# VH-VL binders against LON peptidase N-terminal domain and RING finger protein 1 (LONRF1): the designs that were tried, part 25

Target 1, 211 residues: LON peptidase N-terminal domain and RING finger protein 1 (LONRF1), of Homo sapiens (Human) (q17rb8r558to768)
Amino acid sequence: TAELSHLTKNVPIFVCTMAYPTVPCPLHVFEPRYRLMIRRSIQTGTKQFGMCVSDTQNSFADYGCMLQIRNVHFLPDGRSVVDTVGGKRFRVLKRGMKDGYCTADIEYLEDVKVENEDEIKNLRELHDLVYSQACSWFQNLRDRFRSQILQHFGSMPEREENLQAAPNGPAWCWWLLAVLPVDPRYQLSVLSMKSLKERLTKIQHILTYFS
Below, E stands for the ipSAE of ESMFold2; O stands for the ipSAE of ESMFold2 at other seeds; V2 stands for 0.75 times the mean of E and O plus 0.25 times the DockQ between their complexes.

## First folded at step 9 (VH-VL; framework fv_umesolerbart)

Design g_p (from f_vn with heavy chain S103P; at its last look DockQ between E and O 0.90; V2 from the best seeds 0.00; counts 0 for: pae O 2.7 > 2)
Fold by ESMFold2 at other seeds, look of step 9:
Structure g_p (fold): chain C 211 residues (1-211), chain A 123 residues (1-123), chain B 107 residues (1-107)
Amino acid sequence: as target 1 above (211 residues)
Amino acid sequence: EVQLVESGGDLVQPGGSLRLSCAASGFTFSSYSMNWVRQAPGKGLEWVSFISSSGSNIYYADSVKGRFTISRDNAKKSLYLQMTSLRAEDTAVYYCAREGYVPGGRTEWFDPWGQGTLVTVSS
Amino acid sequence: EIVMTQSPATLSVSPGERATLSCRASQSVSSNLAWYQQKPGQAPRRLIYGASTRATGIPARFSGSGSGTEFTLTISSLQSEDFAIYYCQQYNNWPLTFGGGTKVEIK
């Protein structure tokens, strides 16, 4: 609903790992604070919470990704497996706490669309080049690592006909960032970008480094 | 060219009301949080209010809480400040300011600023 | 609320001299500090963000440094257009707060 898509105040934050739009993020939940947080999200019907990595200067990073709860499985030992997938990216405006878990006021991030026809053409050319580099990198991995990626993350999403249809840009970009062994600074930087051109340019530099 | 143009500044008596407007152009207004910052004559800068890009989060300086209301209309690319119960100490030039942008960093600095609009509260 | 204290209140300097402006925060603001220049009758102009990153179009003679609670703006060789008031601003915590300003004026 509109209210669920605009959850922006006192948003519950799971402080654990980097999450990306469209990328599954399965969780094992055993800590009482996070069990409480997830129970509340289900009871209120929001079925969402934010995911942020920890930060040395604050309790958690200034950027994150909402996780949408798909399923919860209760294990006999008392743990829960929470099946989630990444939704909207956000930046943190203000930090808070509730009953042992972090909260935040947030602002959602979306790509700014390019409307100039020459710039759209240049964007398509850049996209196709970087997509090709990503495919080449993936196919040139040692078979063991490529198989592990396929098992844990699935195949690279197919490229999309309309590069700017999705608010977060093409899904393959986020899949790639989830599987690449990159510096956390690059991960947060790309998560925060409002421009597909910026994101593709950064991904290209990362792929060139690994070539 | 990114541009912010304030309007609505006027001479008003204490206890009065006034609505300031800020027209934005040259950037995607709905993608940026916006602020009002004021400067009393001969004095320094004071942050007044913040509104997030969607309008869902709003913060105020203590000096204006309960008297001022910030709002935005993303379709009209406009920012507003509704002021009520005005006092002499509210006399200032009021600037419209856009938040900054840097990948991976905090963005709550101001770039650009408008030209300002003068509000005078006097008997 | 984080109080920002600038010193000195006024610098009297000649063109070509170095100006050093200080900004102190009452609590750590990490590197979430910006500097602005304001000339008479004009809106402020951003100079530096992130304590030390020059904004686009800002001359290299402007340099920011510091982190935590103590910050410095240095103008290495003052030009005639640099005589203005300079403000620091923290954006680590709400409310956002400015220093009281340092006026750099012709000696």
Scores: ipSAE 0.796, ipTM 0.903, lowest interface PAE 1.0, mean pLDDT 91
Fold by ESMFold2, look of step 10:
Structure g_p (fold): chain C 211 residues (1-211), chain A 123 residues (1-123), chain B 107 residues (1-107)
Amino acid sequence: as target 1 above (211 residues)
Amino acid sequence: EVQLVESGGDLVQPGGSLRLSCAASGFTFSSYSMNWVRQAPGKGLEWVSFISSSGSNIYYADSVKGRFTISRDNAKKSLYLQMTSLRAEDTAVYYCAREGYVPGGRTEWFDPWGQGTLVTVSS
Amino acid sequence: EIVMTQSPATLSVSPGERATLSCRASQSVSSNLAWYQQKPGQAPRRLIYGASTRATGIPARFSGSGSGTEFTLTISSLQSEDFAIYYCQQYNNWPLTFGGGTKVEIK
């Protein structure tokens, strides 16, 4: 656990897609550089690497999510099937390169907890409203799209009793962002937010757009 | 109100040591990366050092690398700069600066700045 | 390291006139550029970040533009309180670097 708290320098980065806390991110890996990167993460015991989307100006985006390796299946032809799930969010401080794959010095991101009782009450009200909007959106999808989401991502996580228990806030928020057809700029913006209120407000705006 | 208050500036001789402190209030200190920036009398601004919010990543300007050590204590909401092997060219007002925040963007601009503390290195 | 060059070193402008300050980077910094105002005896004050985003509480007469290597701070109608030194700063690459400053004097 102490070793995981020190994984902030020269962190290996897989440059591919958006990943979110708590959300599965299955990967099919055939490139030698990423196969090497994943093997190293297993050998060192960290069993983690960062995931970032590509960026035209910097090779990869300024924000990403750590992926925790749950299982790896190495095939004889050199391919790997990698089962991962999203962990901590981060921002990129400094970029590097190692043996063909990207690395980064990173800073982990956590939500700032709200302590004021009135603000906590307002946050709960906003949360319950937006959760209801998300459920309505999901139930109003055509059966084909809903089935595809369930197959790939599973069911929407249940709402949580303590909204601020997890450092990244409620899991259902991340599930929803993973399944919504949202512009990458919105995805990166939400990933970077340090406030559950900001995140819920943005999600509400997105859901209103799709209503 | 967000505030940064530096202290510890003094007159020291070349080769001497000095420790600067910055007390933070009015924001969640542990959520922000912090910087020291200096300004020699009558001159422009020079970035000195950076420390990430957890303290796990630290960067220095080449001019101070190996001589200055940045640190932070998140429980005490304090930022520090330990200066050693001081030289005349280190004479400056030293500012404590908090990095910015904008969802989705780079945040290495400074808001707010402290009032500054003067370090004079002279015989 | 990225060298930031500001011009002119000093700009004399009559009240109510437009002031235009230039900042050039030795290599692209994308839009990762901030502007600060510093009055005598005071700490710098942020004006603009992201090349063009005005910080909260900054009067609308201040505007920033540019990307890549060429950036401009414009004060559309100079007020007497705008007398100060203005600095640009890039935050695209380490080390973070500032321009040399432009002193704006009221004619």
Scores: ipSAE 0.787, ipTM 0.899, lowest interface PAE 1.1, mean pLDDT 91
ESMFold2, look of step 9: ipSAE 0.783; ipTM 0.896
ESMFold2 (binder alone), look of step 9: mean pLDDT 93; pTM 0.945
ESMFold2 (binder alone), look of step 10: mean pLDDT 93; pTM 0.942
ESMFold2 at other seeds, look of step 10: ipSAE 0.511; ipTM 0.827

Design g_py (from f_vn with heavy chain S103P, light chain N93Y; at its last look DockQ between E and O 0.90; V2 from the best seeds 0.84)
Fold by ESMFold2 at other seeds, fold request of step 13:
Structure g_py (fold): chain C 211 residues (1-211), chain A 123 residues (1-123), chain B 107 residues (1-107)
Amino acid sequence: as target 1 above (211 residues)
Amino acid sequence: EVQLVESGGDLVQPGGSLRLSCAASGFTFSSYSMNWVRQAPGKGLEWVSFISSSGSNIYYADSVKGRFTISRDNAKKSLYLQMTSLRAEDTAVYYCAREGYVPGGRTEWFDPWGQGTLVTVSS
Amino acid sequence: EIVMTQSPATLSVSPGERATLSCRASQSVSSNLAWYQQKPGQAPRRLIYGASTRATGIPARFSGSGSGTEFTLTISSLQSEDFAIYYCQQYNYWPLTFGGGTKVEIK
């Protein structure tokens, strides 16, 4: 965790898919530039890199998520299977390039904690309502879709006693965002939010749309 | 209410030094990137320097690079600008400015601004 | 460095009339463009960000439009408090840069 505070300048960026805090992101890597990038992260001991989706106006989106390397397996056909999990969210400050792969100066994002007791109570009420809606949505999915989600992403994380303990907020929110068939622009908006209330409100709107 | 209050502006001879301070209140200071912007008397606005929320990334305008140092103390909710080797063209009102916020977009606009502190560099 | 050019330098307008202010960027800045109002003796006040999004508390008579290199601030039905200098600012590239300003004066 302290390690992440030092990776803010010229951070290597894998431009591929949307990643989310706490969510596994398995990768199949064959491009020479990304094999080099991953090898360097292992050799230097940082064992992490940023993940951003592509962007037609820029090379990659203004927001992303760090991926922590858990394991790398080299295949006989020249591909690598890289087991990662999402860590801290970030905003891109300035873009760069190194040896064919993108880099960025970044600013990490954390939720701003609500301290007022009345506001905490309202936040808990909203959280519990939206969590219930998410559970209902998941249970009402067709069996094959629910099974695919369970196989690929696992079960939805349980409710957390302290909603504001984790700097990225409750893990179930990110799991849900990863499984929902939602426009990437909307997902980037939610990824960037510093307010748990705003994130829960947006999730509620998405779930109402699918109900 | 979000407030930014600058201080430390003064009359200084060319080649001199000053340290500007900006006290922040009414928001989570450590969650926002901060900027200095200056305005010479009767002239337009010029961005001076940027510091990220953690202090880990810092950018300067070419006109001040090597002479000015931006810093922050998140525990004291304070932003600083250490100025050295001051020149006549550094004469300006210096504004402390907080970076904006909008989900999903770029945020390098300024909201709010402090009232400014005047630096005069004159022999 | 991105040069921001504002036109006209001075605009003389009667209260109740429409004012149209122009801002050009030397390269595309997408929609990463903000507008500020500055009254004499005061700090700038944010008006518009993202080229067209009104900041909280800004009256509906202010509207922004444009993208890429061409941007417009429109003030419909000018009020007495709207006489000020207006600046555009791009935030697509470092360094951040401002236009030279447009002074809106009473005709």
Scores: ipSAE 0.833, ipTM 0.918, lowest interface PAE 0.9, mean pLDDT 92
Fold by ESMFold2, fold request of step 13:
Structure g_py (fold): chain C 211 residues (1-211), chain A 123 residues (1-123), chain B 107 residues (1-107)
Amino acid sequence: as target 1 above (211 residues)
Amino acid sequence: EVQLVESGGDLVQPGGSLRLSCAASGFTFSSYSMNWVRQAPGKGLEWVSFISSSGSNIYYADSVKGRFTISRDNAKKSLYLQMTSLRAEDTAVYYCAREGYVPGGRTEWFDPWGQGTLVTVSS
Amino acid sequence: EIVMTQSPATLSVSPGERATLSCRASQSVSSNLAWYQQKPGQAPRRLIYGASTRATGIPARFSGSGSGTEFTLTISSLQSEDFAIYYCQQYNYWPLTFGGGTKVEIK
């Protein structure tokens, strides 16, 4: 609880791309402000920073994903490759700025678990249907597109036995959202959802659009 | 079925203290940010304080900063407002309000509101 | 802090008529604006969020519009239960702020 309290105020924000829970997000860092931000994260031991896409109306979007630093590799041209993986999703409460990079007060998001036995059964049925649709979509891609996805993102994560065990729901949902060519506003909407049912329903609509 | 029930409103002398409580039911309390909003008799609405779902971020209106403390107990599904150094202008109905929800958008509107508890500060 | 100004302060209309309520922000709040209805002796009830999105269970006669600094709530055919005070609220900046209200009363 102490860690969550400390990582919710003036959180450093890298403004670049969409990140998702469990999905790797390798970064190339060369800008002085972001090199400073990442160095601070390592030196303080937090080894985390927020990732948000840019926003025309604000400097960055109202929703994002924490990235956990796994490793840092220096390149000969002066860039650093920062190996990260998506962690917790968050909502931006209040924006700030520090030494040229953005900061935010944030609120972490988790799925609300359904407890009713009938609703759990309905959720399982929806999950299995949408998972099957996702597998079909992926297998029906032309070889070049399928190969590109496998090369960059790996294979779709396996179906999970307990759909609600993870706070963000099944990993395959986030993998699929990372590979689907959808509008960033749509991606942001799904990132913000507190309900696995909502997320599965939206994924189903997206898959139907591409069929 | 979603309910917010305030309690603890009373008559208090200037400089006094009072603690308001709000009992929540019918929703996952720990998943929502919460607010206090007040309304002086015959007057409009004034936002008082905000607390995030985990309790990690707290904001106050300038009119109450340093005198009021918002807190929550997620295990008890309860929101609190500890008021000290009360003034006549703090006389109001105090509403407990849950933050809204919409995928992708900002959510700092209020849905639902409790029925309110009256605080009267008079000598 | 963002000042929200509502006009008119009081609007007298007959049942079945159209009511138009105005809300102005001192600087842009994008579409981060909500409308509430408050009847005498009751807590406020949300009507509209996101400037134009009707909350669940709110009749179609309520509609919101606007963005930036200018916002409007329209009640297309007033019913007897619609006579109340209406408040706008911005949620783009801290502190959260309300307008002064518009009382819609029977003519």
Scores: ipSAE 0.831, ipTM 0.920, lowest interface PAE 0.9, mean pLDDT 92
ESMFold2, look of step 9: ipSAE 0.824; ipTM 0.912
ESMFold2 (binder alone), look of step 9: mean pLDDT 93; pTM 0.943
ESMFold2 at other seeds, look of step 9: ipSAE 0.800; ipTM 0.905
ESMFold2, look of step 10: ipSAE 0.813; ipTM 0.908
ESMFold2 (binder alone), look of step 10: mean pLDDT 93; pTM 0.946
ESMFold2 at other seeds, look of step 10: ipSAE 0.825; ipTM 0.913
ESMFold2, look of step 11: ipSAE 0.715; ipTM 0.874
ESMFold2 (binder alone), look of step 11: mean pLDDT 93; pTM 0.945
ESMFold2 at other seeds, look of step 11: ipSAE 0.807; ipTM 0.906
ESMFold2, fold request of step 13: ipSAE 0.825, 0.795; ipTM 0.915, 0.900
ESMFold2 (binder alone), fold request of step 13: mean pLDDT 93, 94, 93; pTM 0.947, 0.951, 0.951
ESMFold2 at other seeds, fold request of step 13: ipSAE 0.779, 0.829; ipTM 0.894, 0.915
ESMFold2, look of step 14: ipSAE 0.813; ipTM 0.909
ESMFold2 (binder alone), look of step 14: mean pLDDT 93; pTM 0.941
ESMFold2 at other seeds, look of step 14: ipSAE 0.825; ipTM 0.914

## First folded at step 10 (VH-VL; framework fv_umesolerbart)

Design h_g9d (from g_p with heavy chain G105D; at its last look DockQ between E and O 0.90; V2 from the best seeds 0.80)
Fold by ESMFold2 at other seeds, look of step 10:
Structure h_g9d (fold): chain C 211 residues (1-211), chain A 123 residues (1-123), chain B 107 residues (1-107)
Amino acid sequence: as target 1 above (211 residues)
Amino acid sequence: EVQLVESGGDLVQPGGSLRLSCAASGFTFSSYSMNWVRQAPGKGLEWVSFISSSGSNIYYADSVKGRFTISRDNAKKSLYLQMTSLRAEDTAVYYCAREGYVPGDRTEWFDPWGQGTLVTVSS
Amino acid sequence: EIVMTQSPATLSVSPGERATLSCRASQSVSSNLAWYQQKPGQAPRRLIYGASTRATGIPARFSGSGSGTEFTLTISSLQSEDFAIYYCQQYNNWPLTFGGGTKVEIK
């Protein structure tokens, strides 16, 4: 569609934090450049911008996630409260700048579907095991931490019947990655994975570390 | 096995046109960015053009801008290069190349390459 | 545009000996550098990516090193199948660029 092709060239980039597909990302925006960027997104009707973490060698990381604007409040003191949710993951092809904020040409990422019947069976087994580990980890959290997670991120998404239906894989994986204290380099590596098997394996290792 | 097979190379006069094709198999074509790379006889490698996995972003070398058009058909697992206003200096073997993918890294290295198709521009 | 300069243009080496190939970038490419081998009449084959990571199936006698602007490909004990032309390629910036190649010949 036209909307898809529009949001792959000179995409406005908010350089701040990690964002993940399906995960809420509330923002408190006071910098003039980002207020301008968000205002333009609303006025043009695109209601989206990319989110990338900063990078020591470049302006921002080579991978990120689109944020979809659900609601925005422009406050009298010049601040903006922006309610967003993560959309599609992307790879940065080429960096740019516009009016003080970063832009990028991007390539959207989707999981590669596994078609081999034995591999699908093994993937289902791995998924169910790691999902159970994630549930156990969440159930065993101290009440204060569980409450904080629920308030900020919401409930852990339900298990999905078709593991490969969504282009980014199961939503619970992204929710879990968002709530776990993982090193930024590791976060970018997992965000950029196009193999659900690799993602589940890495999540399993993280959960084992925290168990 | 992952394979790329080019076709459409031919002998053409200056100012002529050709359409190169590259058939892909053994991998999920729609998940990878694709490139054309050329090599003049007895010379080195020169990157020609890039197209992103969806086809939404396209880049060209300055030497071919305005004359060459890269495209892809993900349903047919095919990459194309439409060449027009051909010049003697466009004479080369043209390779179809798939970008790699390693999570977290830049990916604009090439694996695999096709075997190439020869374009000769001569009067 | 980042210019990649390879040296020497031709390297004559006896079988079993060590070959050292140099690649220099006109500006930093970090570790975003790949090495390819090309034999006559054949397509290039990827040896190294990320400056130092060996591609799957590439023999251990091939090693890459360097970062920034200076890079080296080393073949520790040359075999008969290693006599070929070797190219470096940067993928830090557009346009993507290759070095001019180093031909490794039998002495």
Scores: ipSAE 0.746, ipTM 0.882, lowest interface PAE 1.2, mean pLDDT 91
Fold by ESMFold2, look of step 10:
Structure h_g9d (fold): chain C 211 residues (1-211), chain A 123 residues (1-123), chain B 107 residues (1-107)
Amino acid sequence: as target 1 above (211 residues)
Amino acid sequence: EVQLVESGGDLVQPGGSLRLSCAASGFTFSSYSMNWVRQAPGKGLEWVSFISSSGSNIYYADSVKGRFTISRDNAKKSLYLQMTSLRAEDTAVYYCAREGYVPGDRTEWFDPWGQGTLVTVSS
Amino acid sequence: EIVMTQSPATLSVSPGERATLSCRASQSVSSNLAWYQQKPGQAPRRLIYGASTRATGIPARFSGSGSGTEFTLTISSLQSEDFAIYYCQQYNNWPLTFGGGTKVEIK
């Protein structure tokens, strides 16, 4: 029940790939340090760890996403297949190290809600436009690419009635960012955003590039 | 319309206690980390303490560790600094400061600052 | 703890001239460096973050440069309102630390 306080200090960090809220992130784990980290999370019952991409200046990026462990399959050869899904986004406050794997003190991120009626209307209009563009892009993919996305990431989430109810904004935005081949620097910028309007605008630019 | 207003600065005796408050308005207080920064008269700036947006991570300057306690009440949009065992060298203007926000970059710079509240520790 | 050293302590400059302020870190702070201006009786005002990025509303005559351990704030054509004390601040490591300040005054 103390999970929130416990999971903001010395949080174990897997340094590998980009992860996004609500998006599955299956992992093939072979390094002894990460096998240890994952075993600890299971044994202690926390069942989660942070995911960050590497960074040349700081060993790992200043932003990341928590992964919730759904299932772990330990293989006889020492490898593990770990089924995870993205949870809360976070900012790295202070870096550390434990038994060969990285740790961090973190601050969780949430979207700041827009309350002005005109701005809410504009946000809804932008959302509906960009969502339609995303649906068109996905439906126009060649069958092989669409099948690969569906198998690895699942179907595109449906639009949500209340755009600002979820702390991370609409799930479809994160799904789309996960499947598009976007530069890591751009990915980190979008991951760190607390503005749904800004995130939708960036997604629109990405979709226009691929159209 | 982002605004920070400090209060509670006073003249206190050495060894005394004092609680500073900072009222925030014009932004979503619970989404920002907060800091106290002080400035002794005629001197430079010194970072005092940090508290994360949820209150779960707290850091102190060595000069105040064990004597000062930072806290926040997100429902009241308020930041606090409980000071105990006060010393003459704690005499300063104390500023409430909001941590920055820039997507993708580190944000431990300060904007805005409050107007400050003066704490004087003297007999 | 990363010690920030500013030089000179006082810089005398004529209006319209260029002012160059230095800030040195005892360890690399990458580009995690901010600059502030403070006038008497006022709170500090942020000028620069990320070593070189001007804050919104800061005049173009202010520019920052540097990375690692050596940083510079340049005021390309001093105006009467620019006479103040300037502080650098690193945010690469805890604790956060400021330089001792450079007072820019009329020559």
Scores: ipSAE 0.780, ipTM 0.899, lowest interface PAE 1.1, mean pLDDT 91
ESMFold2 (binder alone), look of step 10: mean pLDDT 93; pTM 0.945

